# VH-VL binders against q9umr5, part 19

Target 1, 268 residues: q9umr5
Amino acid sequence: SYKPVIVVHGLFDSSYSFRHLLEYINETHPGTVVTVLDLFDGRESLRPLWEQVQGFREAVVPIMAKAPQGVHLICYSQGGLVCRALLSVMDDHNVDSFISLSSPQMGQYGDTDYLKWLFPTSMRSNLYRICYSPWGQEFSICNYWHDPHHDDLYLNASSFLALINGERDHPNATVWRKNFLRVGHLVLIGGPDDGVITPWQSSFFGFYDANETVLEMEEQLVYLRDSFGLKTLLARGAIVRCPMAGISHTAWHSNRTLYETCIEPWLS

## First folded at step 10 (VH-VL)

Design gh6
Fold by ESMFold2, fold request of step 11:
Structure gh6 (fold): chain C 268 residues (1-268), chain A 123 residues (1-123), chain B 111 residues (1-111)
Amino acid sequence: as target 1 above (268 residues)
Amino acid sequence: QVQLVQSGAEVKKPGASVKVSCKVSGYTLTELSIHWVRQAPGKGLEWMGGFDPEDGEPVYAQRFQGRVTMTEDTSTDTAYMELSSLRSEDTAVYYCATVSYDWETGRYSFDYWGQGTMVTVSS
Amino acid sequence: QSVLTQPPSVSGAPGQRVTISCTGSSSNIGAGFNVHWYQQLPGTAPKLLIYGNSNRPSGVPDRFSGSKSGTSASLAITGLQAEDEADYYCQSYDTSLSGWVFGGGTKLTVL
């Protein structure tokens, strides 16, 4: 009776990391087929996001084909960007709920341990010099780096985020918007104590302006211009915002209260 | 160079308890997660429980819930497994093993094993 | 008891190729959890042979290989040698049991 659930992991994840989420689904929705896609694990999660989108696309096509009534996506962290791109590039997807679990949907502008490991002499204020280069764009983290103080470089150099957000004109914009709008619900999850996603409101399509003031989703140009369908989805009542405090970045898929409040209602 | 050395064989009567130790060398318990696996004579491997490598909480297989307690002493780098209310069916070799994360592949596995401790429950 | 099914035994002559199957379900291998393989020589502790479906630890000969597809996994041994005679176990995680599970084991006999 329940639609299959496909889980797309984030940076440096293991399918084991989602064991609690899968156990919660089994308890509340017994008989649901849940698959954590076992691709681009560990270091491979740093590969360019378009490469990851292509690989995950190949994995989800047969699952969706076997489930003509639809599927649900639960996509964590970096995985939420992969999933949003999937929904744009697949003209035949049948996703009902797209559950974005603390994903940097409007980008990232924060120092992280992964960035310090990759670029040890860099800080968020100067990282644009690396990330907005051809070499930097070969790393997934740089594919969604969004420096609010170098917007012209972001718009010119971003090989991924500026395109899927419709912030730069491209020949696929109309088709990608049409494809994305076939989703039944967009469920946005995140919170102020995440500690990694910066600003944490990126999980809700909020982001910094040039003064580092957070503009909410409805104040963003991508929403106002409806560049990939956010305004249309909100008008349909298809966007669910589910913020929760007190959860660190690695704990979103292992918190039962978060699951019961923000995820469970959307797994029909 | 990780080495796991377990305590010696034990003979117990039904209804008693047993506590098997596992001393870690080459690493510390703050860096490793210890799990326990047993093997009855002529039978296969059975996971009993251990400390979750991601959250550090003990987890026990459902068959042993309520009878098993797993603890660690980080000052001596020694893990313990205590099994109570012993039955003849608990006669087995008890192994400790490390579970660690390989960031290169994103995988968890049981990579280093102790020599095993025979526990015999009879009479 | 394990939900991973292995044949109780397989055999082969020296130099031949053998495979050992590990059949799971949608709550373990089919859910995307990795498969690991262990070799247990008589009278010894298990030894990690293959991890993460197909990765070989250092020191394991390249004639051992692993694969996973759907709800099943396979261990392949080429160039069979007398010292390969052992018990072989697959392992994965199972969400219905909320824990790690081992297959029942396969006795490999070298003829």
Scores: ipSAE 0.649, ipTM 0.858, lowest interface PAE 1.8, mean pLDDT 91
Fold by ESMFold2, fold request of step 11:
Structure gh6 (fold): chain C 268 residues (1-268), chain A 123 residues (1-123), chain B 111 residues (1-111)
Amino acid sequence: as target 1 above (268 residues)
Amino acid sequence: QVQLVQSGAEVKKPGASVKVSCKVSGYTLTELSIHWVRQAPGKGLEWMGGFDPEDGEPVYAQRFQGRVTMTEDTSTDTAYMELSSLRSEDTAVYYCATVSYDWETGRYSFDYWGQGTMVTVSS
Amino acid sequence: QSVLTQPPSVSGAPGQRVTISCTGSSSNIGAGFNVHWYQQLPGTAPKLLIYGNSNRPSGVPDRFSGSKSGTSASLAITGLQAEDEADYYCQSYDTSLSGWVFGGGTKLTVL
């Protein structure tokens, strides 16, 4: 029998949107219990990410308890940040593969349709005024907004991303790092034609410097300082990078080739 | 105000085919996904197929694959369901329904239904 | 037999509370797919009653409510009225069948 698979969705998602991914898993790993967590749907996906982490934690505990041999996580877009935080705060998680599907792991600095809908007069150059306020941090989008031109504001105002990345010191940093390092594998998936994640290399822990030049994971301070365990995981051979071109943001969970290449090998 | 008006009742012999129409008003077919559900007399509802609301491709229930074709004519805002090789077990009321996405809740539902078309298959 | 299991019938007196269960499996409700509920009066088309587990469309009174837990869902009707006498169907998506599935239906009788 196969380890259970837990799926965590992103902004404005529906569990229906993952029907193809679940069908692929059923075909290649029959009998696997796969659960898309039916929480924080629609506008509820805009709630603060720490509220979402708490709710998802409550949902995964009984699933993990029934599977002492371990579980896998497949976490899409915003959901990948929820999952990474979950792995840090849970002393007792038993996750083998953490599969991050086009998630803004180092943050987001791009104008999106969701952002225009929520803040219609804003653009990426001025969003820091909203997001780096206590009011703005009540929205999930702002919890991982990362303006490379206002890094001092990001480091001081972020209630979520700067903390889980270890970019701002906090009393739980050592425990969170220890907990995160218990994953078996970190599988990073994304690509240049995503169209939403900006820069798309954020899905691989890359991000802009102040000139909007992308620095790769190994050039980031969070990697160099090993703030939450990236350098340790890479040295252990536990990081898998699986880039794929030609896939738009909403298609990562419905592409058979992507599944077979980047996801299927890590469900065994 | 979305309205779905279906074609009239039909009587067919086994082995024939039937084509039921569903005229949409209040929206256009480019904005909506039409699905088909049937109900045999005294029995429950059975999903037959429709156009997927996310990718726009037709999908058919496995038990009707090869016998059913669902099409849309956007110039008349009319959806069609054609069922071939009719059997007496295909005697049913055939409904069209819309499947739409609700941004507020992030959910898909079958929210508007046609009045139904009775198809009787008897020798 | 239907993929989603409902009791064939249920009854209640006016003013009482009635529940209708919908039991699925790990390939539908248990996988996290939503449950919708429909009311069908005799000789009429089904009407959407509850969508997305618990949401009421405009015009459906708040005495109708829905919930989902594990592999099962429930429709609750409070303040039962004679007009509620109808057939009730649950619906979800199933990955083994790659399609939408309905429960077998529950006939509600108001005593």
Scores: ipSAE 0.645, ipTM 0.857, lowest interface PAE 1.9, mean pLDDT 91
Fold by OpenDDE, look of step 10:
Structure gh6 (fold): chain C 268 residues (1-268), chain A 123 residues (1-123), chain B 111 residues (1-111)
Amino acid sequence: as target 1 above (268 residues)
Amino acid sequence: QVQLVQSGAEVKKPGASVKVSCKVSGYTLTELSIHWVRQAPGKGLEWMGGFDPEDGEPVYAQRFQGRVTMTEDTSTDTAYMELSSLRSEDTAVYYCATVSYDWETGRYSFDYWGQGTMVTVSS
Amino acid sequence: QSVLTQPPSVSGAPGQRVTISCTGSSSNIGAGFNVHWYQQLPGTAPKLLIYGNSNRPSGVPDRFSGSKSGTSASLAITGLQAEDEADYYCQSYDTSLSGWVFGGGTKLTVL
């Protein structure tokens, strides 16, 4: 039998948004128990990510308990960060494949449609004033806002991304790293035509330096320091990078070719 | 509020086709996703298909694939459902409905319905 | 037979509480898709009663409530009134059918 698949959504998604993904899984892996976690949908997806992590944790624990052979996580967009944090705080998770589907794993820094809608009077260059404030950090988007021009503010004010990345010292860093390393495979999916994740390389733990030059995962301090286990995972062949062009952000979960190429192989 | 006004009752012979219209007001058709649901006399509701609220593409229930065509005329804010190769079992009240997304809850639902169109198929 | 299973009928006296169950499977309710409820008065079109498992549209009294657990959902009506006599349908999305699905409907009789 196939291992259960747990799907975690992104901003303003609904379970309906993942209908095609579930249909693909049903067609190619019949009998697979797939569950889209119906939590923090719509406006509620703007709630602090740590709150979301706790909620999703409560939802996945029973599923994991019923699947001693392990489970797969498919986590889309913002959900990918939620899942990474989830795996960091859970010392007893049994996740085989963690599929990060177009997630801003290394953060977001771009004027996207989401930002324009939420912050119509703010530009990318000024969002740090909001996001790195106490009230700004009450919004999920700000929890992974990563301004390369204000690294000091990021490191000190980011209550989520900087912590799960181990970029800011905290007492749980070692344990979180150990927990995250329990994952069988980390499957990173994204692409240059996403249009939302900025830079798109963030889905692969790439990100801007102070000059807005995109550096690869292996050039990031979090990798070099192995602060949360990326270097270790790569060394043991546990990281899969699956870039794909021609896919917009809202289509990653509804593209058959993408599914067959980047997702299906890891649902065994 | 959205209002949906459907065309009048139809009587058709087996093998014929019927085209039911649904005129939208309150909002433009381009702002809405229209779906169709039918109900045989004394029976339950059956989803036939509609325009996907996320990608705008028409989707049909498997049972009606090849027999149903759903179209829209944005100039008149009218949606159409055409069912061909009619059978006696197709006798039913046909409803158009809007499928809307609520951003607060992240839910899609059939929030507005037309008054229904009775289609009778008899020899 | 409907993908979602409802009792064919329920009844209650005015003022009582009644519950209508909607039993699905792992391909719909159990997969995490939301459940919606519709009220259909005799000779009328269905009306959205509950959306997204437990949300009430404007105009729907709070004596109507919905819940979801596992592969099933439930509609509860408290303070039953004569005007509540109608057919009630649950609805969800089903991946095996790649489409929206309704329950078989429940006729509620107010005694």
Scores: ipSAE 0.917, ipTM 0.951, lowest interface PAE 0.5, mean pLDDT 95

Design gh6
Fold by OpenDDE, fold request of step 11:
Structure gh6 (fold): chain C 268 residues (1-268), chain A 123 residues (1-123), chain B 111 residues (1-111)
Amino acid sequence: as target 1 above (268 residues)
Amino acid sequence: QVQLVQSGAEVKKPGASVKVSCKVSGYTLTELSIHWVRQAPGKGLEWMGGFDPEDGEPVYAQRFQGRVTMTEDTSTDTAYMELSSLRSEDTAVYYCATVSYDWETGRYSFDYWGQGTMVTVSS
Amino acid sequence: QSVLTQPPSVSGAPGQRVTISCTGSSSNIGAGFNVHWYQQLPGTAPKLLIYGNSNRPSGVPDRFSGSKSGTSASLAITGLQAEDEADYYCQSYDTSLSGWVFGGGTKLTVL
């Protein structure tokens, strides 16, 4: 039988948003138990990411326990960060494939409709004033806001991304790295026409430098220092990069070609 | 507040087609996703199809594919459901309903319903 | 016959608590899709009663509540009133059918 698939959604998503993905899986892998975790939907997706991690952990633990052969994890957008953190804090997870579906893995620094909804009068260049405040960090979006022009504020105020990246010292950093390295494969999916993830290379752990030049994963300090295991994963052939053009952010989970090319191969 | 007003009762012979209309008010049709649900006498609700609230594409229940067509006229804020090759089993009250997204809860639901249109198929 | 299974009928006396179950499968409720409930008074169109498992639209009394667990959902009515006599339907999305599905409906009789 196929390994169970657990789906973690992104910002303002609903289970309904993943109907096509589930249909694709059912068609190509009949009998697969697929579960979209119905937690932190809608406005609740704005809750702090650590809170979400805890909630999702409670939901996945019983699923993993019933699947000793392992499970696959598909995590979309903001959900990809939740999942990475989840795998970092779980010392006994059994995730075979961690599929990061258009996730801002290295953070977000760009205007989005979601951002404008929350901060209609804020510009990208000034959002650091809000996001790196104590009350700003109560919102999930700010938990992975990564302002390349205010790195000091990011490193000191980011209560989530900077920690799971190992960019700021944490007592559990070594353990988190060990836990995360339990994954069989890390599948990174994203593309240049996403329109939301900014830069889109963030889905592949690329990001802006101080001049807003996009550097690749291998140029990032977190990789060079192997702070949470990226270098180790790459060395053992456990990282898969699957870029695809022509796909908007809200279509990653509803595109058949994308599914067949980037997702399906890792569900066996 | 959304209001849905459907066309009047229809009597059809087997093999014929019926086209039921659903006029929306309060909001424009472009702001809504219309779905159709029918109910045979003394029976339960059955989803027939509608326009997907996320991508706006029409989707039909497998049972009705090839026999049902759902269209919209935005100039008159009217949605239509046409069912062809009518059978006696198609005798039912047909409802149009709106499917909307609640951003607070992240839920889609059928929140407003028309008054229903009785379609009788008899020889 | 319905994808979602409901008891055909339930009954209760005024003031009592009644529950209506909605049993699905791994392709709908168990897959994580939300459950909605509709009330249909005799001779009228259905009305949204509960959406998203447990949310009440404006105007719906708090004596109506919904819950979901595993592959099943439940509608609870406390302080049963004569006006609650109606048919109740649960609804969800099913991936095997690629569409919305309803339960078979439950007739609630107030004794």
Scores: ipSAE 0.919, ipTM 0.951, lowest interface PAE 0.5, mean pLDDT 95
Fold by OpenDDE, fold request of step 11:
Structure gh6 (fold): chain C 268 residues (1-268), chain A 123 residues (1-123), chain B 111 residues (1-111)
Amino acid sequence: as target 1 above (268 residues)
Amino acid sequence: QVQLVQSGAEVKKPGASVKVSCKVSGYTLTELSIHWVRQAPGKGLEWMGGFDPEDGEPVYAQRFQGRVTMTEDTSTDTAYMELSSLRSEDTAVYYCATVSYDWETGRYSFDYWGQGTMVTVSS
Amino acid sequence: QSVLTQPPSVSGAPGQRVTISCTGSSSNIGAGFNVHWYQQLPGTAPKLLIYGNSNRPSGVPDRFSGSKSGTSASLAITGLQAEDEADYYCQSYDTSLSGWVFGGGTKLTVL
């Protein structure tokens, strides 16, 4: 039988948003138990990501316990960060495939219409004033805001991304790395036409330098230092990169071609 | 507040077609996703189809595919549901409803309903 | 025959508590899709009563409550009133049918 699939949504998503994904899985892998975790929906998706991690952890633990053979995670957008953190804090997870679906794995730094409605008067160049404040870090979006021009503020104020990346020293860094490395495969999905994830390479652990030049995963300090296990995963052939053009951010979970090419192979 | 006003009762022969209208007010049709639900006399609610609130595309229930067409006229803020090849079993009250997203809860629901249109199919 | 199963009828006396169950499957409620409840008074169009498992629209009294667990949902009505006599329908999304689905409906009689 197929391993259970757990779906974690992104910012302001609904379980309804993943209807097509579930339909695809049902069609191609009949009998698969697929669950979209109905937690932190809508406005609640703005809650601090660590709170979300805890909530989702409570939800996945029973599912994992019932599936000793392992489970697959499909985590969309903000959910991809939640899942990465989840796998970092869980010393007993049994995730075979962790599918990161257009997630800002290395953070977000962009002025998109998607974010403008939340911050209509704020430009990305000034958002650091809010996001790297104590009250700003109470919002999920700020938990993975990564301003390349204010790296010092990021490293010191980011209460989530900097920690799960191991960019800031913390007592759990070694253990989190060990836990994360329990994954069978890390499947990274994203593309240049996303329009929301900025830069889109963030979905592949690429990101801006101080000049806003995009550097690839292998050039990132987190990789070079193997701070949370990326280098190790790559070395063991456990990282899969699946870029795809022509897909907007809100379509990653509802594109059949994308599913067949980037998701389905890892559900068997 | 959204208001939905549907067209009047229809009497049709088997094999004919019926087109029910649903006029929207309070909001523009472009801001709403209209769905259709019918109810046979003394029976339960049955979803027929509607415009997907996320991508705006029409989606029909499998049972009605090939017989139902849902359209919109944005100039008049009116949605239409046309059902062809009518059968006696199609006798029902047909409702239009809005499907809206609540950003607070992240939920889609059928939050406003028309008054219903009785369609009778008889020889 | 409905994808979501409801009892065909329930009854209660004024002031009592009644519960209406809605049983789904792994392709709808169990898959994580939300459950909504509608009230349909005799001769009227359905009205949204509960959305997103447990949320009340404006104007719906707090004596109406919804819950969801596993593959099932439940509507509870406390302090039953004569005006509550109606048909109640649960609703969710089903991946096997690729569409919205309703329960068979429950007729609530206030004795």
Scores: ipSAE 0.919, ipTM 0.952, lowest interface PAE 0.5, mean pLDDT 95
Fold by ESMFold2, fold request of step 11:
Structure gh6 (fold): chain C 268 residues (1-268), chain A 123 residues (1-123), chain B 111 residues (1-111)
Amino acid sequence: as target 1 above (268 residues)
Amino acid sequence: QVQLVQSGAEVKKPGASVKVSCKVSGYTLTELSIHWVRQAPGKGLEWMGGFDPEDGEPVYAQRFQGRVTMTEDTSTDTAYMELSSLRSEDTAVYYCATVSYDWETGRYSFDYWGQGTMVTVSS
Amino acid sequence: QSVLTQPPSVSGAPGQRVTISCTGSSSNIGAGFNVHWYQQLPGTAPKLLIYGNSNRPSGVPDRFSGSKSGTSASLAITGLQAEDEADYYCQSYDTSLSGWVFGGGTKLTVL
């Protein structure tokens, strides 16, 4: 019998967007219980990420309780940050595979159509003025906005990403690291043709330096300091990187080749 | 105000085909996905297929695969559903409906419906 | 048999609260897919009543409400009125059928 699969959606998203992914799982792993968490859909996905983490935690508890042998997480876009926070704040999670579908794990620094809709007069170069304010941190997008040219403001103002990355000290940092490290595998999925996640290497814990040169995961301070366990997890052989070109941001959960290559092997 | 106006009632013999039209006003077919639902007399609603709202390709319910073709004419904002090899069991009211994404809730729903087209299949 | 199971009929007196159940499975409601509700008055096309489990379109009175839990959903009508007499259908998406599915319908009678 296969472990249950929990799916967490992204920004301006809902469970219907994952219909093809669920169909693929049903075809290759019949009998697997798969649940897309039907919370914070559409505009509600703009609520502060800690609110979303709290709501998603309440939803996953009964699923995990019914599956003492473990569960898998498949988490898309913004949902990958929610899931990583869940792994940190839940001292009793039983997640085997955490599968991150094109998630901005090191943050976002890109102009997109949805950002232009939400903040029409803003550009990536000036959005830090909004996002690194108390008002801006009430929006999920700002919770993981990471301006490489205003890193001091990011570190001071971020209510979410800087905390789950262990970039700012807090009383729970040691416990969150311990909890995160209980995951069996971290499967990182993304690619250069995504078109939304900027830099796309954020999906693999890469990010810009101050010159907008991408530093890979192993070059990031959070990795080098092992602030939330990435270095330990990589040394354990538990990080899987599965890049794939030719997939746009909205197609990660509806591409059969991507599923067969990057997701299917991890749904034990 | 979105409005869907369907073609008139049809009477067909078994083995024939029927093509029902659905004219959209207030929106364009570039902006909307049209789906088809039928209702046999005294029976419930049955989804037949429609255009996928994300990729714009037709998707058909499995039981109609091979018998149904759904097309759109964007120059006239008219959607069509053609059902072939008609049987008496295909007697029903055929509805077109919009499948719309509500970004406020993140939901897809069938929010606007045509008036229905009665198709009667009898010898 | 319908993929989504509804009672064939329910009834209530004016002013009462009535609920209509919609029971699915792990391939539809239980997988996290939304439930929508439609009202069909005699001789008319269906009308969207509740979408996304619990949202009311503009013009639908507050006395209509929806909820979802586990593999099931419920439509509640409070303050029942004579004009509420209609057929009610639930709808969701099903991955085993790769398509939208409707419940069998529930005839609501106002006594």
Scores: ipSAE 0.542, ipTM 0.821, lowest interface PAE 2.6, mean pLDDT 91

